# VHH binders against p49116: the designs that were tried, part 75

Target 1, 238 residues: p49116
Amino acid sequence: EGPLLSDTHVTFKLTMPSPMPEYLNVHYICESASRLLFLSMHWARSIPAFQALGQDCNTSLVRACWNELFTLGLAQCAQVMSLSTILAAIVNHLQNSIQEDKLSGDRIKQVMEHIWKLQEFCNSMAKLDIDGYEYAYLKAIVLFSPDHPGLTSTSQIEKFQEKAQMELQDYVQKTYSEDTYRLARILVRLPALRLMSSNITEELFFTGLIGNVSIDSIIPYILKMETAEYNGQITGAS

## First folded at step 4 (VHH)

Design t16 (framework vhh_ozoralizumab_d1)
Fold by ESMFold2-Fast, scan of step 4:
Structure t16 (fold): chain B 238 residues (1-238), chain A 125 residues (1-125)
Amino acid sequence: as target 1 above (238 residues)
Amino acid sequence: EVQLVESGGGLVQPGGSLRLSCAASGFTFDDYAMYWVRQAPGKGLEWVSEISWSGDSTKYPDSVKGRFTISRDNAKNTLYLQMNSLRPEDTAVYYCARGLPFTPYRGSTQYFDYRGQGTLVTVSS
């Protein structure tokens, strides 16, 4: 049995829309977020262990954890996205909505609390200087979560999660041998991801989606997509 | 249920023109971005053109920019590719492909969930 993740799964390169507009708008933010979401799902789909679980299980896992994967991706790609600038633009839009009396005070409070939690998470990951290998295994731990309701094959999912945890431990102990408690500091960050509302993430980053469609509804389509750049590995007729 | 049927391919001389059509059925056509992609003999898939769900935005690689025009008729559930100034290098099977619903994503990597059976375009003299 080989490792859960290969070197190809450590590479996570987000390409931003260009040119960047002088003033951020909902279309630019939505396109940027969509690119990160698609990159995250393509990353998951490329894992042999994930493929082995089958299409129905794959869809259920990603539906359950897409917000956690997306948030980890925001933290990992914060610099290339200029995430602080995007969040500032979102805050400005919310302040304008308050002044125009378009949103309830309770909803605005929930959204602002979400932005604060997201900023804290990204700042904590930056302070820990999480590397690409660590991000890959954190995403794998989140992806292979056996505790979501309605899942089948939970014993196999749990084994893959345990394998991800063991490989992360081996990596951290070898690479950061002088920092005895680094792994514990990293893992204690993960529970915060489940406190973030997927509905609020959709409202903040995916407002540019046409027809008020949900991320949950498009996940099966993204997971089934063929990538035109895979020369010699095209599946053939659908 | 979902079907994409390409037509209009054939043999054409260098410098000639062809218009490809794709008839879509089994889904709400105007909710989806659409693509033309091609595959030359012995090569992988190459992105050729992209059009938004409304038809308001189009994109092309430099290899076909100024020669190819993508368009759509949402009332007829039909996608088109007008190909002008054809070159031997344009010889390929051309596929109509469905993008993501309601998403304005247009990255460097082209993603689609359905493609048709393809139509062969041969450019030779």
Scores: ipSAE 0.092, ipTM 0.555, lowest interface PAE 6.1, mean pLDDT 85
Fold by OpenDDE, second read of step 5:
Structure t16 (fold): chain B 238 residues (1-238), chain A 125 residues (1-125)
Amino acid sequence: as target 1 above (238 residues)
Amino acid sequence: EVQLVESGGGLVQPGGSLRLSCAASGFTFDDYAMYWVRQAPGKGLEWVSEISWSGDSTKYPDSVKGRFTISRDNAKNTLYLQMNSLRPEDTAVYYCARGLPFTPYRGSTQYFDYRGQGTLVTVSS
C-alpha cells in the first residue's frame, strides 16, 4: 500500500482568533485551544488509515490520545499562539484563585507542575527544531498507539504506527543524513506526553468555553463535523 | 467523570428549614472550592453560597446571608446547604457546583465549571 502520510498531512496551520486582546482573557485562551483541538482532530480524520479503522475505533483512539495530540499541536504552533504569553496569563488567573483560597495547596502544585511540563516540552521541541514532517509523523505515532485499553483492531493500529515510524525514519535519514541520532532524539520526547494529565489540560484550556461538558464527550461530534461547519464554529465563536 | 448529585429538596412552608446535600465523585473533592447556585422559574442562575476547599472560608450574597449556611465534609466528599427562614422567593432548583480552577474574570458571574442536575426547593404556604 501507499504511504501512511502525504504532503497534505504535513500542513498544520492554526488560525488564531482576531483581534488579539490586550489582556488575554479566558475566552481568548479557550477559543484558541478549541481551534487547535479541532485542527488536530480533523488532521487525524484526514488520514486514510485513520478512516479505515471505522468510527468507533477512531473515536476510541482520539479519546485516548487527544491530550498528546493537543500537546504536540501546542508545541508545533507555539509561536503562532504565543504560547508563553498564554501560559503566563493562565498562571496569572490561577494566582487570583490562590489568593481567594479556591484551590488546595496540592492542587496548586499539580497545576503549576503541569504548566511547567507543558512549557518544558514545547521548549525542548523548539530546541530540536522539529519540522512539519517530523511533527506529522510524531502525531501519527501518537494517534496510532495500540497500547491504550479498550481498543479494537489493535493489530491494524500497530501496523499503522509501525508504518508511521518507518516513514519518519526514512524521512530523517534522507533529510538529516549528517545527524545520525536525530531520530532517537525526536522519539525520546514522546514519553513526556504521557506524563501530562488530560484533566488538567482540559481545566486550563477548555473550562471557560465548554463548561459542564468534557472533551471526551464532544470528541465524537468534532470527528463528525464537516470542514465547513468547523469553519462556521470558529467564526461564530469569535 | 465529574459527578455532582444533589438531594434534600422538597416542599416547605415559609419560615421553615431544609438541608441540601451534594455527593461529589470523579475528582479530588477537597482540591476545589464548591458552590451552591439556584435557578428560579423564569430567572437566570444565581449564586447563593461559596465555600473554600478547606471549608475555612464561606461567602454569601445578601439575599441569603444569615439564613443559609454552606458546609462540607471532605472525608465524605459531600457538600451541604442548611437553609433556614425560607421565603417564597427562595423557590428554585438548587445546584451543587464545582469551583473553577482559576478566576477567569474579575467580577465574573460564572464561578463554576461543573454542576449537578439539581434538586427542587419549593417554599409555599
Scores: ipSAE 0.302, ipTM 0.678, lowest interface PAE 1.5, mean pLDDT 89

Design t17 (framework vhh_ozoralizumab_d1)
Fold by ESMFold2-Fast, scan of step 4:
Structure t17 (fold): chain B 238 residues (1-238), chain A 126 residues (1-126)
Amino acid sequence: as target 1 above (238 residues)
Amino acid sequence: EVQLVESGGGLVQPGGSLRLSCAASGFTFDDYAMYWVRQAPGKGLEWVSEISWSGDSTKYPDSVKGRFTISRDNAKNTLYLQMNSLRPEDTAVYYCARGLPYGSLKYPTSYYMDVRGQGTLVTVSS
């Protein structure tokens, strides 16, 4: 009966591995991305409404939307991650691949288009100056999406999504009262998240995963992690 | 689910020949450069051979140049390593590896290879 999100759900602090390498490093990118993914899953698990849906529904929702949550997290944490530096390094490698036939021309175009879409999304969010409250509610809107194939409890999921939308509207109207169209400008950015391939995201950011496992296979384990296990995973060694 | 499955290893006498195969699944095989790497007992990973996505270009370190031939069959999603004139120092576990999703020009390429298979043991001895 209270708000969907509490003030604790607005806090989203990513701790980066240190030190950052001078050159592109698959393991550094993967560790950074994994920390962001773990932080995003832990954030979702802490929402009472999410817990109320039950373990099976929780797993199905996160499997359906992890790429949207992850991309929102990339946009929110772009500065702390030095995301522009990572993407520039990947683009440089793609350009070098043309001369050495390391990737097909079709593959290079596909990956480059994905990077351009990601950069455009992050730039649009930065231009809108999305704050921490807005990011929290946008993540809630994509998390509680009732329209993914194979979901159960879709009416309850839709109810939580509508609650997230209403609370975002209340926040924006109070905080940005002078900007009548801000909410509309923010919400029209969300459909772009579904145009980004989860397969390409996984390949670019999670190639260094130990055991060559898929994100789909690890989601249930991340969602079941105890707080101590989770904190150990995201802090690691310096 | 990206998978690489190596086969063809075994015991062979010095001067003998062996052909390794790697069956790839879960990705578009003909989009990627492919690699063979090996690990001898008590040593680190060593790059053995490289083939472009099309099969038009191959690269080898001096240690195997002229003795080993990498090839691929994109229609069968299969990578091969033909090893001739085998030496005791070629004894190692051989691994099939995919290039990075964004490619790499670095040599040795061990830090730029992903989706490593289980390996196949090659023993060269009398």
Scores: ipSAE 0.368, ipTM 0.735, lowest interface PAE 2.7, mean pLDDT 86

Design t18 (framework vhh_ozoralizumab_d1)
Fold by OpenDDE, second read of step 5:
Structure t18 (fold): chain B 238 residues (1-238), chain A 125 residues (1-125)
Amino acid sequence: as target 1 above (238 residues)
Amino acid sequence: EVQLVESGGGLVQPGGSLRLSCAASGFTFDDYAMYWVRQAPGKGLEWVSEISWSGDSTKYPDSVKGRFTISRDNAKNTLYLQMNSLRPEDTAVYYCARHPYSGYRTWGDLPFQHRGQGTLVTVSS
C-alpha cells in the first residue's frame, strides 16, 4: 500500500512549559517530560499502520518501547528542552539524597550511569546531525519492534518495521547520497536504547507528577486521550 | 512493581506496645531509605520514622522520639517499627513507604508515592 509515514509524521514539535523557572524544579522537569511522553505516544497513534494493529496490540507495543521512544524524543528535542541543563538539575537534586544517605552507593552509581548514557546518546545523535525524517523513521523502527515478548500480530509488526527501515533507507540514499554509510551509522545507535532502564528513566523524569502510578499503567489512558484534550492540558499546565 | 505490605496493627491500650512489619518487593530493598508514615482520622499523612538504606541512621519527629524505633532486615526485605508507650494520639493507619529515589524533596515534602495499603493501629482504653 502507501508509505508507512507521511510528512505529517515528520513534525515533532515539543512545547515546553512557560515560563522557564530560574531554578529547574521537579515540577518543571516532570511536566516537560510528560509533555514529551504524550507527544511521543500521540505521534505513534497518528500512524495509520499503528492504528491498524488495534488497541490491545498498540498498548503492548508502547508499553514495550516507551522508554526508547522517550529517549529518542529527548535526543530530538534536546535543544528545545535544554536537556543538558535538565540533567544537571536532576543530578543536583540527587545530591541531596546522596548527602543524606538515602540511597546506596550502588544505586547512586546506577542512576548516574543512566544519566551519563542518556547524555551520551543524545550527544551522539546530535553529532550525527539526525534530521526530522530520520528521527521519524527511527521511532517507527523502535515502535514496530517484533522482538518484545507477549506481542500479538508479530507478522504485521515485522512488516511495518521493515517498511520503516526501507523508507529510511530510501530517504537517506536520496538525501545523503554522498554518505554511503550514513544509514548504518544511524541504525547502529539503536542498540544503545536497549541499555537504558525504563525504571530509572521513570523515576528520574516522572516522579512527582505520576505519583505511585507507573508509566506502564497510564499508557492505555494516554493512547485514548484525544488530541484536543492533550493540547488543552499542555496549555493549562504552565 | 513496587509492593509494600504492612502488618502488625491492632487494638492496644494506652501505654502498650506494638511491632509493625513491612514486607517489601519489586525493588532492591537495601538501595533505599525507608519510612513509616501514618494518617490519623481526618488528618493528613505524617512522617513518623526514617531509616537509611544501610540501617545505620534513623530519624524521628519529636512526637514519637524515644517511643518508636525503626529497624530493617535487608536480608529479609523487611522494615519494622517498634512502638512503645503508645498514646491515643498515635491512633492511625500506618504505612510503610520507600524513599522517592530522586531526592527532590525533604522528608516534609515527601509525596510517599511508594507505600502500602497500611495497617490500622488503635490506641484506646
Scores: ipSAE 0.695, ipTM 0.869, lowest interface PAE 0.5, mean pLDDT 90
Fold by ESMFold2-Fast, scan of step 4:
Structure t18 (fold): chain B 238 residues (1-238), chain A 125 residues (1-125)
Amino acid sequence: as target 1 above (238 residues)
Amino acid sequence: EVQLVESGGGLVQPGGSLRLSCAASGFTFDDYAMYWVRQAPGKGLEWVSEISWSGDSTKYPDSVKGRFTISRDNAKNTLYLQMNSLRPEDTAVYYCARHPYSGYRTWGDLPFQHRGQGTLVTVSS
């Protein structure tokens, strides 16, 4: 059997909206985040092992892990997105809300803790200098998580996760042969992704979505999009 | 999942009163400021009222100030809009909406992601 991921799955290139506004706003942040989300879902749907699990399992997996995939994507694309600038803008708006009593102190604390966890995660990945191959396999490990409640085909999902772990190990041992504990330092970062609330991520980055649209509701649509529709979304043809 | 369900709309004569209710679930209601927003036939969305997370402060545009009163019961996860001295121009679908957690939404950029299905208010003789 061939490798779980091909070279096409290691390539992860985010195209940012153009033109860039002089001042960051909800529309630009939401469009940037939506492009990353679409790129992440298109990446997942292109994996033959993922396709083999079937549409219902695919939808359930992505619904369970989209926040983890999205956060890994934020870390990987942090420089392209100017993520630190986006987070600073969000913190500024959060500060304005506290002055106007628009949010309780408890909610502001929850959101600030989420932003802090996100910053810590992205900083740790940057310090480890995670490469494109490592990101691809970390995303695969997260995607093929057999332990989410309500999943079917858990045995097959577990086998794909194990294959991802083995291929990552082989890569790290060959590429970073002098760093005996690199793989362990990388893998220990993954549990932190599950501590971050998908609801807070959705509100933080996807507030610009029109109507009562939730990420859970659009996931099946994105996974079923034609390639032309996907390309229209990722290139910002609006 | 955030769920907002509006009720209390109906047909009323000019000068009459209505009380709208919004039942909130799927989030900690008392953490968020809440809005009433309306859309008249053939027009855009219009902000109607705002109430702070605690209920201690309220805001209204001049079009409804003195006639409408927003209130909340945090123990019951319910938002209210008391509408008095209703006018034909108040005819609209009224939506309950939750403030994002300092999403970058302003008075001109209303929180559409977390709003209900609406309740119709018709003011006509």
Scores: ipSAE 0.212, ipTM 0.699, lowest interface PAE 3.8, mean pLDDT 85

Design t19 (framework vhh_ozoralizumab_d1)
Fold by ESMFold2-Fast, scan of step 4:
Structure t19 (fold): chain B 238 residues (1-238), chain A 125 residues (1-125)
Amino acid sequence: as target 1 above (238 residues)
Amino acid sequence: EVQLVESGGGLVQPGGSLRLSCAASGFTFDDYAMYWVRQAPGKGLEWVSEISWSGDSTKYPDSVKGRFTISRDNAKNTLYLQMNSLRPEDTAVYYCARHPYSLPKYGSDLPFQHRGQGTLVTVSS
């Protein structure tokens, strides 16, 4: 019935760990990425349509799309994160890996291609000047993807995705009425998100996680966090 | 999911030998340099040996140089540590660890987060 997203779902404010260290390290990168991941998961769980699908479906959806949500979040928060500085530091360490035989040439090529794709995506979104409403609806479109293997309730998921697409169209047509092709330019950016490897994203940004914990394994715990616990994670408060 | 499973530890007398193995799964083993690290009772992690992704180069700290040999079998996704002339101070839990891509190695314990559950080596009497 009502709109899929409210004004509260447009607000997406990342609080960075501070201060930024003199030299970037795995702790700072991982903490920054973890805060963005927690913010993204909390954003998703706050959507009434998402909650209505039930816990098992919610977990399956987020496991399937967390990398797409995270990448959209990186693009949206690129300035706040100083993402270009983080990626430059990672590239410098990859160059050292070539010299020290720490990674195979094939693996370095894969990681470099991933970084290039990520930079290209973030730059394209910046050039399009994607606003907060557009980001919220793009996240909703990728979240409510009915085409991931193993999903149940695919008809409801598809309905919510179509609702997100319709509401984005209405917003863009009203807000950017003079730019007839803006929606098309925005939507053609989404397929690139599925070409980016979640394994490479995890290695680049979440290497600081302790133990043999994967993003897939922590997603159910993040989705079950109470609001107070979540707020502690995104602000650094205990 | 990166999985590393160490085996081959046990009790050995000073001067003895042991061969440790590490079975790797969940990633392309031959794309990464591999490490052996150890933790003695009440101590922090100590780097023990390093081998390049191809197996062409190895590195050791002075404490084990000439006594320990790291090797790998990329076809079997297995890492080995041959330990000779063992000393009581070699008593530790030994962990197999994977290189963490582009992030700084040895910056803290975090570069060795992709490690297994460990295998205990006790050198006594």
Scores: ipSAE 0.314, ipTM 0.754, lowest interface PAE 2.9, mean pLDDT 86

Design t2 (framework vhh_ozoralizumab_d1)
Fold by ESMFold2-Fast, scan of step 4:
Structure t2 (fold): chain B 238 residues (1-238), chain A 121 residues (1-121)
Amino acid sequence: as target 1 above (238 residues)
Amino acid sequence: EVQLVESGGGLVQPGGSLRLSCAASGFTFDSYAMYWVRQAPGKGLEWVSEISSSGDSTKYPDSVKGRFTISRDNAKNTLYLQMNSLRPEDTAVYYCAKDYSEYLGTSFDYRGQGTLVTVSS
């Protein structure tokens, strides 16, 4: 059968809200993050193998892995997003909150640890100089994870994951033929994604979008959106 | 769903006092700084007071400093504003507000329905 991903799945272009405000605010951060989330889900929906699993499986799969997909997207789009500037603004606010006693010490500690883990992940990906093909296959490996509780069609999901792994291996061996250990260095980065709290990601990037409504609850609606609605969300046009 | 319900507004004579209350639900109240903001007839929103998550730190603009006191009861998920020495220029709809996020405190986009305070003889 044909490849799991086509060249169209390598293209991953985030359109940022414009202009960037002089002082970062929750609205700008949440709009930027929402565009990335919608882009990531539209990307997943465009994969024929993903569509073949059916809507119930698609929903369960994305609910289980959205934080991993989102974090990979943050790493891939870090430059266009000015992620370092966004994280610096959050850190500055947290430091001011310590001085003003606006947040509990335990909460500040949890969020600072999360930001550190996110920065470490993004820095490791940047140092490895992960390219667009490698990101596409890493996202596919994460998406087609058969080990989440409650999934149906786990044997088919595992086959798609294995296909993603094989295609990544073929790409890396052909493109980076002199670097025998590159694939291993890349794959070892993936377990760190599961150590990152989806609750803290949601609080940092999505609180302003939907209030107390969780990303988990909106995923089915995003996945059912028509292509025109997806395009409206990822460009901010409606 | 985040809900903020203000109460305690009313008609009061110049020099009088009122205590506003805000009942909060749908979020972890003791994790957020809270605010009072007001909107006078025909004018924009004006920041009135700010209180830290613990209640240990408060801030006021010069226009209300020494006359208004913000406080909170985290066990009851309730925010208060004690208003003393009220002036006609304090006439406004008063809103209880929180930030969108614990981490970026400048939007006031979660506001309640508001409670009207009229200072007039």
Scores: ipSAE 0.006, ipTM 0.258, lowest interface PAE 9.9, mean pLDDT 83

Design t20 (framework vhh_ozoralizumab_d1)
Fold by ESMFold2-Fast, scan of step 4:
Structure t20 (fold): chain B 238 residues (1-238), chain A 127 residues (1-127)
Amino acid sequence: as target 1 above (238 residues)
Amino acid sequence: EVQLVESGGGLVQPGGSLRLSCAASGFTFDDYAMYWVRQAPGKGLEWVSEISWSGDSTKYPDSVKGRFTISRDNAKNTLYLQMNSLRPEDTAVYYCAKRGTYFSPYKGTLPSYFDYRGQGTLVTVSS
């Protein structure tokens, strides 16, 4: 009945690991990415409409869209993360890997294409100067996607997605009243998120996870965390 | 789901031989260089061998060079380690690993650079 998102859902503050190393390394990248992932899932869990769908549906939705949420988070937090520096370092390392026969040419091509898609997406969002309200509603639109395989309660999910779209429209029309086509320019960016491989995202950003741990396997655990436990993960406090 | 399943470990006497296998699944095996790493009781992780994605080149540290041979069968998604002339100091849990990042696998802590999807296989060299 009320608005889908409140002002509290617009706040999205990534706390980076400290100190930043002089050389970028796997530990720093993985910890930074993990903090962003935890922040993104906590953000989703805080939405009353999301909670109303129930734990099984919540888990299925986040498993289906975590890569889209994470990518939107990367774009939103690109400056805080120094994402362009991280990606440039990865590209340089991939070029070295060609000379050392450590990766096949086909795999290097797939990973490079993924990095280029990610850079293009983040650049497009930056050029559009997407604000915090717009990011919050774009994340809500991808979260409440009724079209993922295996979902239950699809009619209710669709209603929440439509509500997110309506509230985004109302916000953009009020805040950017002189830019008649801004909403259309923003929304046409979303399909690109589904073309990015979650497996390649895991390889680039979550390679420091040890054991048989995948993002899909930890999602139910993160979503069921107590608030104090969650805060410990995103701040590094024990 | 990326998985690496090691097998072939056991108890062997000094001077003996053992062949380890690693069954890989959930990724395109022939796209990646593969590694064997080991952890001896009470010691840190040690790199044991590396093989290129094609199988055309191999690398070894001096501690195992001439005694160990890494190989792969890309058609079967399987990595092998042939260990000859085993010594008590070769006693360790052996892990099959692939690079989990595009940074050098040896630039930081070894566990953070390798995707240890397997539980390892124990090799004990003792009489």
Scores: ipSAE 0.056, ipTM 0.564, lowest interface PAE 6.4, mean pLDDT 83

Design t21 (framework vhh_ozoralizumab_d1)
Fold by OpenDDE, second read of step 5:
Structure t21 (fold): chain B 238 residues (1-238), chain A 126 residues (1-126)
Amino acid sequence: as target 1 above (238 residues)
Amino acid sequence: EVQLVESGGGLVQPGGSLRLSCAASGFTFDDYAMYWVRQAPGKGLEWVSEISWSGDSTKYPDSVKGRFTISRDNAKNTLYLQMNSLRPEDTAVYYCAKDTRYSPLYRGSGTYFDYRGQGTLVTVSS
């Protein structure tokens, strides 16, 4: 079999909504997040190995790891998104709820810690200067994780994950030959993704746009969406 | 998945009383302020009551103030709305709703309702 990923899978270009508002609002944030989510899902869909697993397995995998993929996407697109500004805006919007005592102290703490974790993760990735190839492979490793409950074809998933890891290793060795421990440094960032709450991520980035519809419930729809339709939505969402 | 299930609606005469209940699941109930909203035929959603996460604070619009009382039992994950002195204009589908914490878009309308149940119909008629 050929490589798991090709150069086409390295490209990960997020288009932000236009125009950018003078002040970031929830709509802009949610739209941006949605675009990133769609981009991430369609990226996954573009991988032949992913397609080979079948629709049911694909859906299950994405349901299991969408938060991690999304988070990696945030890190990768942090500059284009002005993520720090977005997070600050989210915190600002949250302040009103806090002042009005609409959230428990425990919940406030959870949400704030989550925001902190997101920011720290993205900062750490930036410090490592992760390139597009490395991000692609990291996303593949996360996508083809066999350790999620309820998955079918776990053997194949594991093989794909291994292939992703091997290709990453080869790439790093070739590209960063003088940095012997780079592979280890980037891989040890992956556990941080598992600390991220999908529920809080959803609440932070998607509540204003999708209402009471869960990301989990729309994933099958996103995966079935035609690329042309996706592009149309991106261009029309101004 | 967030689930809100309203009950207690029905037909009542003007001046009558009803008590609505909402069973909440799929989230930590006591972390969130909760709301009752209603939608009359041909009208938009209207906020009718708010209660803080702890239950220590409540808010009402002038339209229902003094007549409606919101309460909650966090141990039972249940929200209540006691409606007294009901009027024909109170006729609506009543929804239990969780606050949209991060969406000021709904704040402009005075409503914060991303998550709500199927609703329960309250009809006030002579």
Scores: ipSAE 0.676, ipTM 0.857, lowest interface PAE 0.6, mean pLDDT 90
Fold by ESMFold2-Fast, scan of step 4:
Structure t21 (fold): chain B 238 residues (1-238), chain A 126 residues (1-126)
Amino acid sequence: as target 1 above (238 residues)
Amino acid sequence: EVQLVESGGGLVQPGGSLRLSCAASGFTFDDYAMYWVRQAPGKGLEWVSEISWSGDSTKYPDSVKGRFTISRDNAKNTLYLQMNSLRPEDTAVYYCAKDTRYSPLYRGSGTYFDYRGQGTLVTVSS
């Protein structure tokens, strides 16, 4: 049979809004984050195996894993986004929030831990020099997770996840033949994605975009968009 | 999912009083400063009151200072606004909000709050 992913699924190009403002603001960051989110969802929808699961299963799957996909996208696009600059600015603002009693110490701690986990994840991926093929397969492994509560067709999802794992193994063994443990070092990074709160991700990256509407509630509508609508969102074009 | 459900609005005569409530769910209520904001017909969003996460500090704009009192019950995940000496210019839809402005991403973007509520209408007229 053909591979789970083709070369078209390896290409992952984030187009940042232009021009970059002198001072970071919610509109610029949320626009950048939304472009990454839409790019990630369009990527998932382009996979034939994903479409084969049917719309109800597709929606449930993405609703369960969007934060993991988004975080992998942040790591892959960290340099393009200047993510380290964004996170440093957030940390500075959190210090001001302590003085103004805007957030509890517990919540500030949770957000700081989230930022630390995100930085550690992105740094580990950078140190491993994860390539485009590896990112594509890691996203596929995350997407085809059969263990989320309430999923149907779990045996088929598991089959696609195993296929993603096998194709990643084949790729890594051929491309990085001298690094015997590279695959293991890559895969052990994935469980950390589930420890990152989707609610904190929303507060950091999406508050200017979603207003009263959560990412979870808009996912069904994003997945039903025409290709032109996806392209408009990821490039800012109409 | 974060939910904020406002109640207690209605029609009241000038000089009257109303008590608004906001039932919060889907997040740890006592981790966040909470706000009441309002939108009068044909006007933009206006900040009305602020209460710290602990309930120890409150702030009000001059337009409502001395007339409105914000309070919270962290055990019940409920925010309150006691409105006294109501005036026709207090007529607005009132929203309960938590503040996500702890990020510099929101600096200079004007007033932004994490609104999950539909609001409650307060009409002050005879």
Scores: ipSAE 0.188, ipTM 0.649, lowest interface PAE 4.1, mean pLDDT 84

